# Ledger of designs, part 32: VH-VL binders against Probable septum site-determining protein MinC (minC)

Target 1, 220 residues: Probable septum site-determining protein MinC (minC), of Prochlorococcus marinus subsp. pastoris (q7v2x8)
Amino acid sequence: MKLILRGIANEFIKSFSFKNFEIDQNFFDKLITKEAPAAANLITENEKINSYELAKLKLILEKHFIKLSNIYSNNRETVLSGKSLKINSTFLKIKDLENQLPLDPSYLKKDILHKGTVRSGDRISSNGDLFIIGDVNPGAIISANNNVYVWGKLFGIAFAGKNGNKNASVASLYLNPLQLRICEIVAIGPKEKPKGQHPEIAILEDNKIIIKPYFLNQNL
Short names: E, the ipSAE of ESMFold2; O, the ipSAE of OpenDDE; V2, 0.75 times the mean of E and O plus 0.25 times the DockQ between their complexes.

## First folded at step 21 (VH-VL; framework fv_cosibelimab)

Design W2 (at its last look DockQ between E and O 0.51; V2 from the best seeds 0.00; counts 0 for: pae E 2.5 > 2)
Fold by ESMFold2, look of step 21:
Structure W2 (fold): chain C 220 residues (1-220), chain A 119 residues (1-119), chain B 112 residues (1-112)
Amino acid sequence: as target 1 above (220 residues)
Amino acid sequence: EVQLVQSGAEVKKPGSSVKVSCKASGGTFSSYAISWVRQAPGQGLEWMGGIIPIFGITNYAQKFQGRVTITADESTSTAYMELSSLRSEDTAVYYCARESYDWDYFDSWGQGTLVTVSS
Amino acid sequence: NFMLTQPHSVSESPGKTVTISCTRSSGSIASNFVYWYQQRPGSAPTTVIYRNNQRPSGVPDRFSGSIDSSSNSASLTISGLKTEDEADYYCQSYDRSNQGWVFGGGTKLTVL
C-alpha cells in the first residue's frame, strides 16, 4: 500500500510504499520530514484491511500531525472500514487507482502563494519560495526551501532555507516571530515588539541571524 | 507509564460466562489499543482480540469470534472482556495489555486474572 | 495462518550465551516483524526485543535478536547469561491474513 503526503496548502510532498503495516524507523523517516506533511491519502490495491488496522494507522499519523484524509481501494471491505472511521473512502478499480497517484516529481509545485491568515495549528511548507499575503498567527509554522515573504504580520515560526540554502531570508511587514530559522541556525524572536510597521528582513551573516530594515536599493 | 489493574479471580461452571475488567491509570487509555491474551495452565500465550476505546472498534481472533465480546468505558478508563459458553479448556489466566499504534509491541500488561471453569 | 515454533526448553550456565529459535511455518519470517517477550513465573510478560532486533528502554544490551531468511526463523540471543534470565520466552508476529497476533509456543530457559 502507498501513502501520498501533502502539506497544508495541499502541495504534493512525496509518496512512498509500505506493506504488512511494518511501521519502523524507515517508515517514520519517510513520513516525518522537514517539509512537515499535514495530510495523507492511502492507496491500496488487492488488500483487505479491517477498521482496527486502519484505526491504528490513523492514530499514529495523528500523533505526527498528519490527517488521514482519503482512502482509495479496490477492496470493498477496506472502503467500508475507512467509512466506519469517518474517513473519506472511495472504491476504485485498479486502473483508476493509478489516477490517484501523483505524476512524476517534475510536476511538484515548488513556489507557494498563500492568500489569507495562517492560523494557529496551520503549517505551510514550500519546496521553493513561500509568499504569504496575510498574517501568520502565533502557533502557525511556515517554511520554505528558499525565501519566506510575509506581506503582513509574522508572529509565528518561520523557517527559510530548510534544504541548506544559506542565502535564504525571511521578510515581513511586521517581523515579530516567536522563532526564526535560516538553514540550521535558530533564533528566538525579539522580546520588544516593533512600535510601527517597517519592512524587515532576516538573513544569515557569519552563522548568525541578523535582522535589518528591508529598504529598496540596499547593496551588499 | 500506564498501569493496568484487572479484576479478581473467578470460578465458573461450564456453559456460563465471565467478564474480566482492566482499569487503566497513570497514562493514556482511550487512544491506545487494549488487547486480551490468555494463558492456560502450563501453556503458551494466545491472543484473543482487542479494542481501540476512542472509536469502540474491536478486532477478534477467529477462534474466539462469537464467544468473546470486548468493550471499553472511556469515563472509567476500563476495558472489559466477556467470554461466553465457557468450557473446562477455557481455564486460564487472562491478561489485558496495551499496544502501541505502530504495530510495535505490548508495552504494559495487567497482572492477570485466573478464570477456573469446573463442573 | 502461520505458526511460530520454538524449542520447548533450553538451558545454559551463567556467563554463557544461549540462543532461542522461532521458526515460521508458512510465508516468510521477514514479512512481519518478530517480537520477543520474557515471562517469569507468576508474572505478566515483558518485552525484550521488538522489530526483530530493537530493545525497549531498560532492557540490557546482552539481549539481541536476529532474522534468518534461509531457515525462515528468528532468534533471541542472551549473552552473559544471569540467573535472573531464567524465564519463559515467547516470540510473536502479526499475521496479516488473519489480521491478528500469533505467539510462539514458548521456550523455558533454565539457568543451571
Scores: ipSAE 0.508, ipTM 0.812, lowest interface PAE 2.5, mean pLDDT 86
Fold by OpenDDE, look of step 21:
Structure W2 (fold): chain C 220 residues (1-220), chain A 119 residues (1-119), chain B 112 residues (1-112)
Amino acid sequence: as target 1 above (220 residues)
Amino acid sequence: EVQLVQSGAEVKKPGSSVKVSCKASGGTFSSYAISWVRQAPGQGLEWMGGIIPIFGITNYAQKFQGRVTITADESTSTAYMELSSLRSEDTAVYYCARESYDWDYFDSWGQGTLVTVSS
Amino acid sequence: NFMLTQPHSVSESPGKTVTISCTRSSGSIASNFVYWYQQRPGSAPTTVIYRNNQRPSGVPDRFSGSIDSSSNSASLTISGLKTEDEADYYCQSYDRSNQGWVFGGGTKLTVL
């Protein structure tokens, strides 16, 4: 199981793994950070945790002024245990648990803005979001840990969510990629695309890539 | 230093129930786990279950599930263990014990309560 | 689920060293901390070792604990044996599978 420590503004501080709820000095040392954690999320995979065990963990964290805020688990009993303690607890499939792992803060600030045509043979990769102002030609490969935005025509290969972010998307003014990839899911663009140009976005739904018109939220 | 004081010895008939109390003094109560451990005459220690008073959360050994009930009264800093459907083999000294500050080892014990089950 | 097995009894002369073993039946002995309790006749148990090899305040350094993964056992060692060390000793560990504390069967230590 993993504990994700967060600050008062919910910013990521650090994460670490621990086992069997055995609290030793090493565990406590890991809780000590210069950022002064205020909250923690617990992520468990294939582990059954009862309310008694969870309660102890909760109290230990509270002694250190850390609130156990969220529990993510693929075990139903663990989720129920969390709920019994009035902790926000969510059942997730194993594939989705990884999405709860925060990205290195250094990655969050590594957005890339590229101006110009991405030509065949070119490769651009971002550890954050990738913004392309221009066309992505066939033979070009663009990728991002999070979202890919192409303010132009996308004809090449686009890979979003390369760190497993299932909420990652690929958007373009004209979306006609040779290949789309979101996380582990791959889709091939249609051979025939309408002549009309309109913004589209590719997202994951039910482990499938779907493409829909891209509309801005009117209520910002 | 915390002290745990248990209720007095009990003599019970088979099929009846017994409720043993454990009062804590000299320290905090609510956030400490209290466990119950019994010891039959000439036998070893057997964990029965525990409670975290502040949450009212209990954990029972499988052997005693459905037959043991552990409760706590925070206002009096007292934990209780009730064992029903008593049998002769339930004759034992029953101990309450408090887990350490980090919910680790049992750092404090009651003096024990002898429960004798006889026809 | 696992059990902890201890020898029924051990004996040794004063001043000597004695070792009490605690063998886990399944799973690794290193997976969970082992605790040791001393129980003198007519008294409640008291902790002599926690977390495999740590001594609570007041416990003499003659008492030591160790873990042996190869034999899947924990050991309590008492050096410089004293008459006052005569007691029953119990090992204990938490079973995550059973979600409960497990005690060994206890070992009676007799000081000859």
Scores: ipSAE 0.788, ipTM 0.900, lowest interface PAE 0.6, mean pLDDT 92
ESMFold2 (binder alone), look of step 21: mean pLDDT 91; pTM 0.920

Design W3 (from U2 with heavy chain L104M; at its last look DockQ between E and O 0.33; V2 from the best seeds 0.67)
Fold by OpenDDE, look of step 21:
Structure W3 (fold): chain C 220 residues (1-220), chain A 120 residues (1-120), chain B 112 residues (1-112)
Amino acid sequence: as target 1 above (220 residues)
Amino acid sequence: EVQLVQSGAEVKKPGSSVKVSCKASGGTFSSYAISWVRQAPGQGLEWMGGIIPIFGITNYAQKFQGRVTITADESTSTAYMELSSLRSEDTAVYYCARESYDWMGYFDSWGQGTLVTVSS
Amino acid sequence: NFMLTQPHSVSESPGKTVTISCTRSSGSIASNFVYWYQQRPGSAPTTVIYRNNQRPSGVPDRFSGSIDSSSNSASLTISGLKTEDEADYYCQSYDRSNQGWVFGGGTKLTVL
């Protein structure tokens, strides 16, 4: 069980992990937020929580000006318990529960800038954004929790949205990857790529990877 | 300080039902869980179930599921416990107790108890 | 599911120290808080220990609670025993598996 505390802007504040819904006093002592009201999401894996227990948690959180906003669980009874309390509750498979885990704010700051060619056999992974100034050759694997930017030619394997960020993207001056992955969606590059070079970006749309010309947003 | 006052003693026939009340005063009612605990003569304490009035959410011990109904009236700050299909072994003192406003809090206040006697 | 087992009775002279044990049958005793109640004859129970070792206001410091993981048991210790301590004592803990409160069988303390 994980309780994820979020601010008004839905920003990650802190998380708590409990086994078997065993909440200790230390939890309540640390249940402090700089922003009120705050929100909390509950993520449970293979754990049954009834409406009575959940109601108790809800009340305690509310006492601390924290709204229990969402419940994600692979246990149907837990989801039903949440619904009975008018809490947005979603049944998810275990693999999907992981996508609900917040990114450590520290990870958001862990961007990597790599200068140079990424050669075959090399692997580079970032817990934030990954910036490559150079080419990514076939046989190379690059990944990031968020976005991948290749200021060069991308011929290797690129994985964006490693933590399930569906807004993650892969951009390159010349996008011709052997394999492209955004979250759980995988695409294979076309066998024939035009010889012309222009920046392209791969994004998720309708649960599919689409590639389009990369234009700067003039409204930003 | 919160006080819990229960209804008076009951004498019932086997197969009948009994409904015991527990009125809270001197504190908040809706957000505090009220539990029912019984004690047969010369025996120990046995938890029957509880209710959180503000949500109307109940939790019953498996032993009593289908036979016990716990309700609450927020307007009168009163909790009720109804036990049906009474048997001689249901003869006991029935207590209401308030759970402290903490995670799995202790029973910080108790009613005076209600004797229910089931006899032919 | 678990049960809490207590000795049926204990006795001791005034001024002495007595310990009442509460053993959990399955799962760790440390997984959930243990509570202790005192019940004098003809009266409703009152809390003497909550959350393993905490005393409510009004409960004398002669009462103490502890947890022993090695024996998977909780203990209520009463030092400087007084005649007024004669009562039944019950341990209690929440069972997540059964999703309900569980009481021990109770211990009758006699002050000799």
Scores: ipSAE 0.838, ipTM 0.935, lowest interface PAE 0.5, mean pLDDT 91
Fold by ESMFold2, look of step 21:
Structure W3 (fold): chain C 220 residues (1-220), chain A 120 residues (1-120), chain B 112 residues (1-112)
Amino acid sequence: as target 1 above (220 residues)
Amino acid sequence: EVQLVQSGAEVKKPGSSVKVSCKASGGTFSSYAISWVRQAPGQGLEWMGGIIPIFGITNYAQKFQGRVTITADESTSTAYMELSSLRSEDTAVYYCARESYDWMGYFDSWGQGTLVTVSS
Amino acid sequence: NFMLTQPHSVSESPGKTVTISCTRSSGSIASNFVYWYQQRPGSAPTTVIYRNNQRPSGVPDRFSGSIDSSSNSASLTISGLKTEDEADYYCQSYDRSNQGWVFGGGTKLTVL
């Protein structure tokens, strides 16, 4: 579950994620001194919380002059518990719960640097950019929420822009993949080898994957 | 520093009810959860349920659901636990305890205990 | 729901160290915090460890708590044993599925 703190003007201040019921009476002491939060939203996924448990959180927040303003959950008991406490409580499916989460730049940009060959049967998935220093063999699958860069030969499957980033790209020193994906668009590479020995980049243009030379001295 | 003082020992017949009181003094009552825990002679501790007095919200252990009623009177800073349909197995010391002011806290203050003996 | 299993009794000499285990029967011990209570004969319990490894004010630092996920257990460790440590000790954790507190069966600590 997640707790989203906002100021008096509804501006985002901070968010917290919890596995256990770990908020104690002093949890917000340092934050209150500096950030002056005024409101909180609680977001839960598949978590049953009764009115007794929820009331304790409400009281801790009230000690610090923070109003528990909204509850969003895909669990009916949790929503009913919030309503019983006169808290605005909304049932949402999992997909719609994600729309209530604030963006967390540090979480969304968990780039991965992998040194070595990605072998057949291996899978590497990045929440940001994926950088491979080595080859990606046939039968390997690499994916990223953003860009994929292969400093080597790409023979396997590469998937960029898994989070919907249409500006995502796949670049390699030798672009010969079994399959390319950018967002929802899939392309199968030619069975013939790439010509020449120069870097190439795959991008989306007009809902099609196009491949062009990638020259590093150009301003992009 | 809160002190919890419970009502005196009771002897009850099977099939009757008992109501134990727990009065708080020297500290905040209404916004703290008050739990009830029993201990049969020579046995361990068993949680029965609790109440948050300011909301009147209760939470009962499944074993006692339907037999236990926990209430609170904010004006007298007193919590009550009533156990109905008493059996000999209900012979125990009954404790009240205040939970710390945390989402799920520890029991930071305990009453002295109330012996309830169920016999014919 | 789950049970918390403790040894029936443990004993050790003054000045030595004792460890009392608390094993969770199902689900992870790390799913919720573990709390420890001391009960001297004829007295109400008192808290010695909360939230796995924290001590309330006034509890000596010779009391410590730990969690071991591999054995699915919590431990209360008492070093520098004193005769006043002779008591029953209970672990406790919250059962989120049944939404209620669970106590271990208790351990009688005898100092010599």
Scores: ipSAE 0.739, ipTM 0.889, lowest interface PAE 0.9, mean pLDDT 86
ESMFold2 (binder alone), look of step 21: mean pLDDT 90; pTM 0.910

Design W4 (from U2 with heavy chain L104F; at its last look DockQ between E and O 0.47; V2 from the best seeds 0.00; counts 0 for: SAP .501 > .496)
Fold by OpenDDE, look of step 23:
Structure W4 (fold): chain C 220 residues (1-220), chain A 120 residues (1-120), chain B 112 residues (1-112)
Amino acid sequence: as target 1 above (220 residues)
Amino acid sequence: EVQLVQSGAEVKKPGSSVKVSCKASGGTFSSYAISWVRQAPGQGLEWMGGIIPIFGITNYAQKFQGRVTITADESTSTAYMELSSLRSEDTAVYYCARESYDWFGYFDSWGQGTLVTVSS
Amino acid sequence: NFMLTQPHSVSESPGKTVTISCTRSSGSIASNFVYWYQQRPGSAPTTVIYRNNQRPSGVPDRFSGSIDSSSNSASLTISGLKTEDEADYYCQSYDRSNQGWVFGGGTKLTVL
């Protein structure tokens, strides 16, 4: 089980795991932060939790002024239990739970598809994935909580993983950005890039941005 | 100090139903889970189920599923346990108990018990 | 699901130390807290140990609880045994599989 604590403005505070419904002093200490969390999301994998158990958790959180806002689980009964308590509960497959995606209701699949050229001065930001069919010109800024995909030439600034998703990536048919940012890591592109065009993807590896050819058959 | 006071002894025939009450006083009621535990003569303790009054959420032991109904009235701070289709094996002292305000807390307060005798 | 097994009875003289075991049949005894209740004849149970080794207010320090992972058991130890300690003792733990409370069979402690 994992709890994601969020602030009053729904900002991420911290997450932590706990086992077997063990509520010990360590658990409570984890709830107490200088940021004063206001909400929590519960993520469960392969755990059946009934409404009674969830209700008890809800009460404990509320005692600490934390609202149990969302439940994500691959167990249908757990999801139903959450719904019975009028808690927003979502069934997710294990793969989706494991992807460590910041499960923020605000982040849930607010993907943006943009068709057309992003021109200088334009800014596009997605709370999910950002798909651009077109070029991103110098002076344009694009960003996403998760992945950025540019089906064209990327010459502007791209920021992936806005919410700290270290698995976030920036992919383009022609990747020549002025600047790349993945989470807190920033890379500056070369001023001149060879004319050879092939799809590339930028990812984080060892806390560095690396660029490699993007082969669909290898990545999907 | 919280006190739990249960209804009086009952004598029932097989096939009938019994409803035992448990009134709480001296503390908060709605946010505390109330459990029911029975004890047959000369036997051990057996958990039957519980309720969280504020949510009206119940949890029943599998053994009693479909035969026991636990309810709560917040306005009177009273919990109820109804057991149907009574049989001789249901003869026991039935206790209500309050769980401490922790996740799966201990039973920090007990009623005095209600003897239910099932006989033909 | 699991069961909690206790000895049926134990006896000891006043002033001595007794230990009552509570063995979990499956899963780790450390996975869930163990609680201990004392029940005197004709009375409702009262908590003597909660969360493995914690004592409620009013319970003398002669009562102690422990967990032994190697034997997958919990133990209630009563030192300086008194006549008033004569009672039935029950261990309890929450079963996540059955999603309910489980009691041991109880142990009758006789003070000789």
Scores: ipSAE 0.828, ipTM 0.927, lowest interface PAE 0.5, mean pLDDT 90
Fold by ESMFold2, look of step 21:
Structure W4 (fold): chain C 220 residues (1-220), chain A 120 residues (1-120), chain B 112 residues (1-112)
Amino acid sequence: as target 1 above (220 residues)
Amino acid sequence: EVQLVQSGAEVKKPGSSVKVSCKASGGTFSSYAISWVRQAPGQGLEWMGGIIPIFGITNYAQKFQGRVTITADESTSTAYMELSSLRSEDTAVYYCARESYDWFGYFDSWGQGTLVTVSS
Amino acid sequence: NFMLTQPHSVSESPGKTVTISCTRSSGSIASNFVYWYQQRPGSAPTTVIYRNNQRPSGVPDRFSGSIDSSSNSASLTISGLKTEDEADYYCQSYDRSNQGWVFGGGTKLTVL
């Protein structure tokens, strides 16, 4: 089940996913610091929710300044419950529920573009590619499901391919990490500092992380 | 902080009905779920059902479906539980309780209980 | 529909520690929060643990709660037992499939 939050100008704010009707213990704590009005769409798959349960959800969202505006479900009782609460509620087959997911480019792409230095103690995680325009300090940890690109100096820990993508890579203008990880393979960063001023790329070959100069196959 | 005060003890004949009141004071009533829980002499707690007063929406335990009616009056901050077709095993202390303001909240305030005795 | 099973009684000496179990018969104990109530003789229940392991204000820190997925149970632990802890204790959780609250059968705690 998913809750999609939008602001008063219909801008995408956030989405939350729930499994087995279970809400993350600190889910509402994350909302408590927001005073701006927002709206929510509830998208459910194979969940039977009666009007009593749904009314409680409506009230709790309102406590956090969130109006439950639409319900999309493949369960007839859930749709009827929403209608009984005068919430716009629509029955959709499982395959059509996907069409109600947000179309915000950042949500759909899952890639992250970060401008600035990633400082010690910071962690950045991407569900796609991760692009850093800046340096990654020794105490920082950056990760991505796919590739990691650092347009700057990489001194911290970088983890590419964290969902099993063996073709993932880590590239930077100055590749001097404390630790590299590609998929399940972990390597301690090279003891020697990079000698040149050229980009390098770390890839997985023969179940081993290797570092090569990074070249594009284009005329320049 | 909310206080729940219930109506007094009642003695009833089998086959009749009883209506227990639960008046809230010192706190919010209308937007909180109010539940009814009973406890037969020497026995454990048994949830009967609840209501969200601002909507008038009820939820009943399957065991009591068809015999229990829960209502609320926002103007007096009072919830009611009516149990019909009484029999001797319905002899119990009946509690009202307010849920905490959560999706699956705990019962954070309880009434003092109302003894209902069903005897011929 | 699931049941929450508690021992009928437990006893222990003042100053010692007791643990009261609450075992869920079907589905995971971790699916919903577990709540614990204390009921002294002649009184309405009061909450001692909410959301598995949280204490309401005014409940002594010697009361604690936990979840054990391997035994599919919740536990209420009371350390430094006092005679005032003598009471019945009930666990509670929400049954999502039947859409209603479920109480455990209750545990009588005797402090001797």
Scores: ipSAE 0.693, ipTM 0.892, lowest interface PAE 1.1, mean pLDDT 85
ESMFold2 (binder alone), look of step 21: mean pLDDT 90; pTM 0.916
OpenDDE, look of step 21: ipSAE 0.819; ipTM 0.929
ESMFold2, look of step 23: ipSAE 0.598; ipTM 0.842
ESMFold2 (binder alone), look of step 23: mean pLDDT 90; pTM 0.912

